VH-VL binders against q9syd8. Designs and how they scored, part 8

Target 1, 210 residues: q9syd8
Amino acid sequence: MSSIVEHVVLFKLNDDDVDSGKINSMVNGINELVNLDQVLHLYCGSIHRLITTTASDFTHVLHSRYRSKEDLNAYAIHPDHVRVVKESESIREDIMAVDWIAEQAPEALAPPLGSIGKITLLKLKENVMEEAKLEIMEVMKEKFEGIDQITVGENFSPGRSKDFSIGSISYFRDLGEIEAVDDQMKLQNDKIRDYVDDTIVVEFNVPSSS
Below, E stands for the ipSAE of ESMFold2; O stands for the ipSAE of OpenDDE; V2 stands for 0.75 times the mean of E and O plus 0.25 times the DockQ between their complexes.

## First folded at step 7 (VH-VL; framework fv_rocatinlimab)

Design d4 (at its last look DockQ between E and O 0.29; V2 from the best seeds 0.00; counts 0 for: pae E 5.4 > 2)
Fold by OpenDDE, look of step 7:
Structure d4 (fold): chain C 210 residues (1-210), chain A 122 residues (1-122), chain B 107 residues (1-107)
Amino acid sequence: as target 1 above (210 residues)
Amino acid sequence: QITLKESGPTLVKPKQTLTLTCTFSGFSLSTSGVGVGWIRQPPGKALEWLAVIYWDDDKLYSPSLKSRLTITKDTSKNQVVLTMTNMDPVDTATYYCAHRTYYEGTYLFDYWGQGTLVTVSS
Amino acid sequence: EIVLTQSPGTLSLSPGERATLSCRASQSVSSSYLAWYQQKPGQAPRLLIYGASSRATGIPDRFSGSGSGTDFTLTISRLEPEDFAVYYCQQYGRSPTFGGGTKVEIK
């Protein structure tokens, strides 16, 4: 399959001080962007689980897919997206975005309904060589049992990534499948530990119905 | 091409309401992605953002001053109005209006008016 | 609220010298949300840099911005006489805030 662009955004929304209706409205507005011609897939929702040491306490996640960087750019300046970005200013406390090219597009552009998305972002230590980066990504590409989809890539949007330079997204069939590979993932992390300065792991639920 | 100009009283008494008008040209507040904001600067001090209004009448206020601020627009006249209640000498400042526009996932102030000095004094 | 601290408060330099201005944020800020302004006496601020490193229209290439996370820098490679002014950093996230400014003055 051809390459695809992965777009991941993490939001910190003020849940305590902002009306839930406003948050819901924004999230719904973002999800409506799936209808844009440039967008192959898009989902925005609450983060179920966040593991991080130094990053902000993000509350929401967006994952979308595009055919090319050009489509991503067109998406970014689309009036509907412009509006959503503006609306989020009133409730957004923090934001980061990571974009990467997946060399091989998943078989299905949309993840399975009811699946669990897992995003891993790596902030590498200083002076990590390119060869090491490739090795890191190869390690991260390992497809364990229970993983329906997995892509890994180097971030090409450093201006918004808070120095995180490698991204991965996986979709699991269910939570049990995630637990089943915990030990394997720990071993995987151990392999790249020396290169990593910080890590963000996000888990979120894909709705069971569209 | 884009120009903004502030107008209103230059002297306000304590506890009174300040009303400033921004008249602009070179753009329209009917254009998607466009906004107009207000920023003030006390003499010899730093800048402070106050408020912004967008083409779709969405509004954003400084959290610390929100209760005192109201921003409105008249698209047909290319005007934005800021009101600030309960003025105090500490509110003495040059008040600027500025053009705000979308760029790469956020909005920024790219063009500014010359500013108008407002003095609050009894 | 994100607090931006600029340093030094005053920078005394001669024309032709390199100026390095610092802006430190109280918490991590996306580079895309960091801007620099120049303000000359009696004038409104002028946008210099947006997105931490992008020059606004008409801004000479001797001005450059860099940084990420909590530390941002404005660099003037070779000061021109017209560059002596006050410079402000700004973050334009949820609630835009400005730094206290750095005055670049002639030695």
Scores: ipSAE 0.549, ipTM 0.829, lowest interface PAE 1.1, mean pLDDT 93
Fold by ESMFold2, look of step 7:
Structure d4 (fold): chain C 210 residues (1-210), chain A 122 residues (1-122), chain B 107 residues (1-107)
Amino acid sequence: as target 1 above (210 residues)
Amino acid sequence: QITLKESGPTLVKPKQTLTLTCTFSGFSLSTSGVGVGWIRQPPGKALEWLAVIYWDDDKLYSPSLKSRLTITKDTSKNQVVLTMTNMDPVDTATYYCAHRTYYEGTYLFDYWGQGTLVTVSS
Amino acid sequence: EIVLTQSPGTLSLSPGERATLSCRASQSVSSSYLAWYQQKPGQAPRLLIYGASSRATGIPDRFSGSGSGTDFTLTISRLEPEDFAVYYCQQYGRSPTFGGGTKVEIK
């Protein structure tokens, strides 16, 4: 068995100087970090659809994968990563990060080209017990037809999570596959609703070609 | 263990130049993301940021004081030097140096020196 | 150049009471870039809260932070004798600025 570390970051990016190209430079600089030895998978791009009850206006998403927490830490302090972060500081109006361990790595660490990624982040109500957290994650792990891969876990990095404590990421072949499971997803959400204080759902496109 | 110590004159006459040295241990200014800043606090008043120097030799200065400030580093000696020209009694303050590092994808002052009081008087 | 305005200037309370301190920014600041410091007389500032709501290492859970946009709050749920001090908010990045401070004093 092999587990992996999932790393998800949401960005609110705004560049007051539209001709500066700073958003594109940041996104391209982050995507080039896929070549670091520590990184199993990395994609950064614009959010296609954001669904939230908190009026958050995140604009961009990063999803990346690591063999271990140690490799995630090595990525975070890598000079190339730190330089991209420093050079893009002026356009980052907000960030949020959630990290979890996926106990079983997907067969394909990089999702299929042209797929749709869906991230779901949960903020749980106060005093939700450990048994309920396990129940919530078992409900979220259910893999419907149309889902290529899914991982779910409890966040281990509280500092930037804005109190969101459970994360999941799924990949679908296209938008039609997401729509095909809408009723099942609503039923899934009903099972956990009484534990949940807030939800963020992010959908993004994996490019069809490099 | 990260430590910083300020050193330099504690009494300066008006119109003279103040030179303060921050000597540190437990980190290197060659490490990506690291910086050392200077902050002052006049007696009984709020904190005021002065300058910061980063690992890549980028420097930032308080806009209102920029013409009077110079910050430099010597990575091999683990030192940062602040020079402030044309001192005035209003510049009497405790001067702190502080470590500024990568943290949550941004920078904040997490370790401070104990400070040194600089008095400007005739 | 972001100006932080703290209120009240002075907060007079007894041990055991709840303290609520406000920090208002002149323009929107991400909660990810807001910090709170405590400073006791004759001492350097001590980092309490970063990212608006995350406690720094060794900070007891009676300290909590909240807020977003232009309005931020530090709450001390039950004041201890050691908590009577001056508190500063700070926005941080390449050009940091500090608020004017709120003094929490014994009533």
Scores: ipSAE 0.145, ipTM 0.629, lowest interface PAE 5.4, mean pLDDT 86
ESMFold2 (binder alone), look of step 7: mean pLDDT 90; pTM 0.907

## First folded at step 9 (VH-VL; framework fv_rocatinlimab)

Design g1 (at its last look DockQ between E and O 0.48; V2 from the best seeds 0.61)
Fold by OpenDDE, look of step 9:
Structure g1 (fold): chain C 210 residues (1-210), chain A 124 residues (1-124), chain B 107 residues (1-107)
Amino acid sequence: as target 1 above (210 residues)
Amino acid sequence: QITLKESGPTLVKPKQTLTLTCTFSGFSLSTSGVGVGWIRQPPGKALEWLAVIYWDDDKLYSPSLKSRLTITKDTSKNQVVLTMTNMDPVDTATYYCAHRTYYEGSGTYLFDYWGQGTLVTVSS
Amino acid sequence: EIVLTQSPGTLSLSPGERATLSCRASQSVSSSYLAWYQQKPGQAPRLLIYGASSRATGIPDRFSGSGSGTDFTLTISRLEPEDFAVYYCQQYGRSLTFGGGTKVEIK
């Protein structure tokens, strides 16, 4: 299988002082970016669950896929993308982005409709060796039952990642499937605990219809 | 090269409306991703952002001063106009207009070119 | 509103010395949304650093930015005579706000 670029963005939109209509407009605008030629997949929506120790209270998540870094870069400077960035200025409070290469693309570039996306971002402790990073990623890429697809990789965009250096995204059939593997995931986390300084876990719902 | 220049009255009476014009060259507000904003600085004090207008006529205002501010553009003249109502001596400041554009490395818009500024004094 | 507090208010140094300027935010700010400006007397501010650590076009290597969360730093590795000025940090997150500035003056 060919490699693919994963692009994850977490951002906080101020919903207290802003009209819900504006937020919806923003989200819709972002989702329209899926129509760009450079984009293989793109979804933006509300975060269902956020688990973190020190990170901001992010409200929204974006996941998109690209064939190459070049396509990601072209996407970044595309007028439509630049426009939606501008539109978010009045309501955004915080943002982070993590990009990684998945050496093996999922069978389906788009996640299953009605599935649950789970993003895990790791901030590693200082002086973690490269060998350890590889081990961490190997541990994280384990595909449990109920996982439709999973990718893991090292962030290649440190400027926007808030020092988070490892990313993964998996899609589950439903929340029940996530719960079913909870113990396994805990054990997985225990294996890498000594290397991890902070963790962000995001769960979000994929619409049942596109 | 990009240049901006502020113009307007340098003296305003309290409770009057200030109207400033930014005339620029080297870019166009018809270009996607381009904006022009205003920032002010009281003498010897810090900078304060006021407003920005973009190529598509989208506007953003300082939350604290929004009720007093209006920003408009004339693309054909390469001009942006700022109006500020109910001026007070506390509004005495150097007013700057600045070019704003998207920076990929930052993932957001930045003010990267500034006018020289114009001092506006509010006094009876 | 995010408040940026810069310290020290004044930094007195000699040419050739290292300058370290601090910008502390009242709440966490994305590194992407943190910038530094230089302002010389009688001039408009000049963009130095954006995205907390990226140098703007034409900015010398002696200028560097770092930090995350609530703590950001501008460093001038070796002060040149032309570097004596006021420096402002700015955040682009919720609204746009500037710090109070740090004056780097010659000792």
Scores: ipSAE 0.654, ipTM 0.861, lowest interface PAE 0.8, mean pLDDT 93
Fold by ESMFold2, look of step 9:
Structure g1 (fold): chain C 210 residues (1-210), chain A 124 residues (1-124), chain B 107 residues (1-107)
Amino acid sequence: as target 1 above (210 residues)
Amino acid sequence: QITLKESGPTLVKPKQTLTLTCTFSGFSLSTSGVGVGWIRQPPGKALEWLAVIYWDDDKLYSPSLKSRLTITKDTSKNQVVLTMTNMDPVDTATYYCAHRTYYEGSGTYLFDYWGQGTLVTVSS
Amino acid sequence: EIVLTQSPGTLSLSPGERATLSCRASQSVSSSYLAWYQQKPGQAPRLLIYGASSRATGIPDRFSGSGSGTDFTLTISRLEPEDFAVYYCQQYGRSLTFGGGTKVEIK
């Protein structure tokens, strides 16, 4: 397949009833949606590391992949999905979502178990034009040694994005691989800093056992 | 063409039980992602949410009024019924039923279509 | 429980003016779970804004919402005669709570 749709959701989950098990029920319920025909890949889990200057204290992340915007929409309105949303309503304190098209699908749509995921979301300064957005995305998509896969794109769903308009996701085989690129990531960030009003960086572990 | 209509008594005596029926068309309460809720508005005052029932018979009640409220549905009749016990003059309000749905673009549930409401007066 | 406090209680303006309505929460509320409703006299409420800033279907672009944390704003950029009404903010999601309302009336 030549292109895919990336779907990223950040949640701040908080359960006032410590005995309810609602957070676990939501996470498990979301992860079971990987079995839907529309879904190419889906993972929901705890955020290992969050770097942000202004965003909420997000606690959980969802990353999923679809063949098309039509399939993403079919997932969103699917009976199993809307039930999970209803049942988790009381524990969702904050949410944001960013969706983009990855021009070239990775060879492995589901990352290996034990992978480290890294999401970068950008809020651009006012007056950043389309030519600058293309430049920013070309800088962000540079694949360093140690990155297993990366996609970058402009958000097409502004309603829940909190004005974040560029999204990126990378997968690394382990923590050592992500640390090996830290200096190059700093240089990358320096190249685009003048365009950026705010950044959210999320790192999460794909569990080694299911 | 989603429509909802409230029906029931317009006058209730103190301490009696109010029973309101919401009859709707243009949607089915057997459809996943659909519910019906009740909201009231005392004259000249703010809206106050009362209860919701969902397609799977899951129910939510306002915490402050939960002991007085019961919500039920009859999917085959396209009806939802609210009962509220021990009515008091402060419960005088316009009572609305509303369509609750997973709303496109929001990622969650909202009240999007409301009935025109029915005024219920509680007088001693 | 979260309390939503709207201000001002009444806003007296003329057609063509900008209206700015405030909704303050007693504790932080996700912008993703903040809505605004319009209620004209003798009518049911109408959803205007969801997710703090997204217009509901069929709502004209003179209505806009903004805010985060505890402070949220509804702006009507240029009042039309049909916009003189009461406006309510609502938190949804974790709990279902309405603000006390702001009446926008003709000066």
Scores: ipSAE 0.660, ipTM 0.826, lowest interface PAE 1.4, mean pLDDT 89
ESMFold2 (binder alone), look of step 9: mean pLDDT 89; pTM 0.885

Design g2 (at its last look DockQ between E and O 0.39; V2 from the best seeds 0.64)
Fold by OpenDDE, look of step 9:
Structure g2 (fold): chain C 210 residues (1-210), chain A 124 residues (1-124), chain B 107 residues (1-107)
Amino acid sequence: as target 1 above (210 residues)
Amino acid sequence: QITLKESGPTLVKPKQTLTLTCTFSGFSLSTSGVGVGWIRQPPGKALEWLAVIYWDDDKLYSPSLKSRLTITKDTSKNQVVLTMTNMDPVDTATYYCAHRTYYEGSGTYLFDYWGQGTLVTVSS
Amino acid sequence: EIVLTQSPGTLSLSPGERATLSCRASQSVSSSYLAWYQQKPGQAPRLLIYGASSRATGIPDRFSGSGSGTDFTLTISRLEPEDFAVYYCQQYGRSFTFGGGTKVEIK
């Protein structure tokens, strides 16, 4: 299967001091970007659950897919994208982005409706060797029961990732399926614990209808 | 070549409203992705962002000064106007207008070209 | 609000020397949203570095930016006479706040 580019953005939006209308407008604007030719998949929405040790309290997540880095770059400078970036200025408190290449695209470029997305970002300790990184990614890409799709990769956008260098995204059928593999995931985390300085885990709901 | 120039009163009395105009060339506020903002600098002190207006008339204000600030544009004249109400001596500063645009390498908008600034003194 | 603290307040050096300027943020800032400006006496600020490490158009190679998280650095590898100025860092995450500035003056 052909490779794809995974693009993940986490936003911290100030909902206390900002009109909910502005947030909705921005989110809707972002989601409209799915119509761009360069975009294979795109969804932006609220974070359901955030697990992190030191990172900001992100409130929103964007996941999008592209056929190539070139398409991602074209997306980045597209007027519609440039516009939503501007719109975010009024309400964003924090932002980070992680991009990686999935060597094998999932069977379905769009996640199942009503599924749960889970993003895991790893900040590695200093001096982690390349061989160790590969091992980490091999551990992370394990497809547990209940996972519809999963990709893992090394970030190629260090300027925006706040030193997080490995990303993964998986989609589960439902929250129950996530819970069902909780012990397995803990064991997985234990395997790579010595290499990891910080972790961000984000769960979000994919709408049941587009 | 992009150029900006600030104009307006250089002396304002306390409690009065300051109105500054930025006249620019080399770009248009009809161009998507373009904005113009205002930044001020008290004598011998650091810079402080005030406001920005974009091609689509979207506006952003400093949170601390929002209630006192209004920014507008006249695209046909290549002008942006800033008004600041209830001026106080503490507002004495050099006021700059600056061009703002999206930088791909940064993934955000930047102030990349600035006017020479105009000193506004608030005094009785 | 994100507060940027620059240090030192004043840096006294001679031409040809290396200058290292620090900008510390009160909270983590994306590198993409960190910029440096140069301001000479009586002039407007000039954009030097954006994205923490990218040189703006026309900026000499002797200027470089680095850092991530809360700690950012501007380095001037070899000071030229025209480099003696005040340097400001700025974050573009929210409210576009500036640091207090570092004055690089001739010893």
Scores: ipSAE 0.741, ipTM 0.884, lowest interface PAE 0.7, mean pLDDT 93
Fold by ESMFold2, look of step 9:
Structure g2 (fold): chain C 210 residues (1-210), chain A 124 residues (1-124), chain B 107 residues (1-107)
Amino acid sequence: as target 1 above (210 residues)
Amino acid sequence: QITLKESGPTLVKPKQTLTLTCTFSGFSLSTSGVGVGWIRQPPGKALEWLAVIYWDDDKLYSPSLKSRLTITKDTSKNQVVLTMTNMDPVDTATYYCAHRTYYEGSGTYLFDYWGQGTLVTVSS
Amino acid sequence: EIVLTQSPGTLSLSPGERATLSCRASQSVSSSYLAWYQQKPGQAPRLLIYGASSRATGIPDRFSGSGSGTDFTLTISRLEPEDFAVYYCQQYGRSFTFGGGTKVEIK
């Protein structure tokens, strides 16, 4: 019954020299950071499905979890992290990051192998008041049958969020479970659509074996 | 207090090699996430990046000038050296060195502190 | 390959006025990789804004940045005497490109 920090990064990766292996090196280098003491969970991989009205075609996603903002900051400046950032600078065409506090940590911090992750990021209309943000987050927290875990929160890192201010992440056991909630998701979207300027939805596969 | 200072000749003849030294304090090139870069500015014109060297001795050069540039460091002396061969009057500029760092909140590297610059004139 | 075109070349204003400086990219640039610098005559450049809109350490709140895609703006809400300088935009990350500059001078 403790809170955690959710960290989500979307990357548009493009390597002008396709034989260089730099994309694979970046992804592998990021995934090795799961071994840092500050990190509770970390996965980086390719995006399976992207639904967005933005011009940027994000290709890769990072989801990671920390006990506190202090641990997230320690991860960010860690020597191993700053080396990966330096070595991958030439292939990152675009980036955005959204961070939030989940007041109740999921029972399992690492999602099950073979599950499907779904991230939803919202850009709200300019005149949306604080009470409406709370209502939006309560609607998004609803856990449908088939969702293994979900967290929702308001972004606390405005510098890289591209004005997206609400984030959520949920995990499903498999693709069939995500399809089974389609009608419920449409109803959820209908309840909040009048507050929302833009949405990014990212789906990604957690590998079946490490 | 991060400071950087450029030193070297103020006048160079065409075809000669320019050697500039950046002497710095307030940081070390042994620190992860740190580098030193060189940027030049012809009088009244835009800034142009030349090269950078990082704490792990990794180096990057401007693609159009790479054949003329060499960057090296001496961490014990807190110095970075840039050499540029085959100087031409169009290379007349103020040359700056700058601190390169993984910048908090940006998720990447930036040039945050610069030296005062040294004007190098290339004239026959 | 990316060209940053700043306009106007010179902006003549009085203290207390609002300054609006434009930076246009020849192709779309991530807002995460756009910076603004200030350079006073005979002085080193100073980082003002990174990530299109985030102020660097020690930069007063009269400086603000905005924009995305190909169009970026630096705004100085109320000019102070020390703000009369040349301002450069820069794309960083996978390439290091500077704009040509906008000189803000006393009218």
Scores: ipSAE 0.708, ipTM 0.858, lowest interface PAE 1.2, mean pLDDT 89
ESMFold2 (binder alone), look of step 9: mean pLDDT 89; pTM 0.879

Design g3 (at its last look DockQ between E and O 0.41; V2 from the best seeds 0.00; counts 0 for: unsure alone 74.5 < 75)
Fold by ESMFold2, look of step 9:
Structure g3 (fold): chain C 210 residues (1-210), chain A 124 residues (1-124), chain B 107 residues (1-107)
Amino acid sequence: as target 1 above (210 residues)
Amino acid sequence: QITLKESGPTLVKPKQTLTLTCTFSGFSLSTSGVGVGWIRQPPGKALEWLAVIYWDDDKLYSPSLKSRLTITKDTSKNQVVLTMTNMDPVDTATYYCAHRTYYEGSGTYLFDYWGQGTLVTVSS
Amino acid sequence: EIVLTQSPGTLSLSPGERATLSCRASQSVSSSYLAWYQQKPGQAPRLLIYGASSRATGIPDRFSGSGSGTDFTLTISRLEPEDFAVYYCQQYGRSRTFGGGTKVEIK
């Protein structure tokens, strides 16, 4: 495929009755949406590690992929999707969403089972110019040994992004591979630090089986 | 064009049951992602939501009033009915019905179109 | 439960002036779930703003919203004659709580 749409949603889920099963029902209901024709890949699960100084204490992450913006919109209004949204309304305390175009689709649209997903979202300082945004994204695209796949892009859906405007997602074989690139990632962060007002980093485990 | 209109008694006695009907046009309650809700406004006080019924017959009730409320629908008539038992003078309010929808761009449900409201007085 | 307190209770302003309305929550609420409504005398409420800052369909750009945490603001940059009304904030995440309203009236 030549390009794809990346869709990332962060949820703060809270159920006053922990024995009710509503969080599990929402997560399972969302994951069943992978069967919709519009969806190339979809996973929803618990956040393993969240690094943020200002954002909500998000608990769950959704990552999904689409052939086009039209397919993302068809997913959003699909009867099965709007039913899951209705049924989970009572447990959603906070939400944010970031969408971007990945110019070249990864070789595998579904990441390897048992891998670690890492999402990085950037809020840029005011008046950061377009050429600086391109520089930031070129820096973030750098693929080190240990990174299985990476996409980076500028958000095109500002309504739910909480002013975060650049997103990336990477997949690693395991947690050790993330640690192995730590020094290189610190240098990457230093290169863009002066443009960035805030960051959110989310790590999550792709299950080994299902 | 979506329109909603409330109908029912404007005066009820204490301890009686209030029955209100919402008749609507411009949408169908059989459409996925659609519901109808009831909201009231006591004189000089804030709006207070009461109940919602969705296209799939799922229902939500205000927790503090749940024991007194019943919401039902008749999709073929484009009507939603609210009953509220054991009325008290404190329940005097303007009662609104409203279209509830999965609102594009928001990722969730909102009340976007409301009826004109009907004042219900509980006295005597 | 979350209480939304709107201030001031009444704003007395002239056409052409800027109006600033405050909504304060008793505990933090998501900006993704904060809405503003307008209600003119004898009329149904009208959705103005959702997600704290997004204008609903057909709402003029003189209406803007902002805020996060416990403090939210509706701004009308230049009052038109039709803008004299009562304005309500609402949070609509896990619960559906409305504020008490701010009446914007002609000075």
Scores: ipSAE 0.674, ipTM 0.840, lowest interface PAE 1.3, mean pLDDT 89
Fold by OpenDDE, look of step 9:
Structure g3 (fold): chain C 210 residues (1-210), chain A 124 residues (1-124), chain B 107 residues (1-107)
Amino acid sequence: as target 1 above (210 residues)
Amino acid sequence: QITLKESGPTLVKPKQTLTLTCTFSGFSLSTSGVGVGWIRQPPGKALEWLAVIYWDDDKLYSPSLKSRLTITKDTSKNQVVLTMTNMDPVDTATYYCAHRTYYEGSGTYLFDYWGQGTLVTVSS
Amino acid sequence: EIVLTQSPGTLSLSPGERATLSCRASQSVSSSYLAWYQQKPGQAPRLLIYGASSRATGIPDRFSGSGSGTDFTLTISRLEPEDFAVYYCQQYGRSRTFGGGTKVEIK
């Protein structure tokens, strides 16, 4: 299967001093970007659960897919995208983005409706060798039972990733399936623990209807 | 080339309203992705962002000064106007208007061209 | 609100020397949202660096930016006479705050 580009953005949004509808407007605006020709998939919504040691309290997540880096770049400068970036200025407190190439695209470019997305971002310790990075990614790409799809890759946008260098996104059928593999995931984390400085785990709900 | 110039009173009394006008050239505020904002700098002190207005009339204000600030545009005249109410001596500063646009490399909007600024003194 | 602390307050150097300016944030800032400005006496600020490490149009190669998280650095590899000025860092988060500035003056 052809490769795709995974684009993950985490937002910390606060509307305490702005219009209460501003967040919704922004989120809706972002989700409308799915209609751009460059975009294979795009979803933006609230984070259901955030697990992190030192990262900001992110509130929203965006996941989108592209056929190529070129399409991602075209997306970035598209007037509609530029507009929603502007809209975020009033409420955007923090942001990070991680981009990676998935060597094999999932069977379905769009995740299943009603599924749970899980994003894992790793900040590696200093002086982690390339061979170790490959090993880490091999460990992370293990597809457990209940996972509908999973991709893993190395970030190619270091300027926006807050030093997080490895990303993964998986979609589960439901929260129960996530819980069912907790022990396996713990073991997985143990395998790579010596290389990891920080981790961000984000879970979010995919709407049951588009 | 992009140029901006601030104009308005250089002396304001306490509790009065300051009205400044930014007149610009080299760009249009009807262009998508373009904005104009205001930044001030008290004498010998650091810069402070105040407000920005965009091509679609969207506006953004400093959270701390929002209640005192109003920004508007006249696209046909290439002008942006800032009003600041209830002026106080502490508001004495050089006020700058600046061009704002999206930078892909940054992934956000930046002030990249500035006017020369106008010193506004608040005094009785 | 994110507070940016610049150090040193004043840096006294001679032409040809290397200048290293620090900008420390009270909390982690996206590199994309960190910029540097130069301001000469009686002039408006000029954008130098954006995205922590990208040079603005027309900015000489001797200017470079680096850093991530809470620690950012502006480096002038070899000071030219025209480089003696005040330099400000700014974060483009919600509050868009500036640092207090570092004055680079001639020794």
Scores: ipSAE 0.633, ipTM 0.847, lowest interface PAE 0.8, mean pLDDT 93
ESMFold2 (binder alone), look of step 9: mean pLDDT 87; pTM 0.846

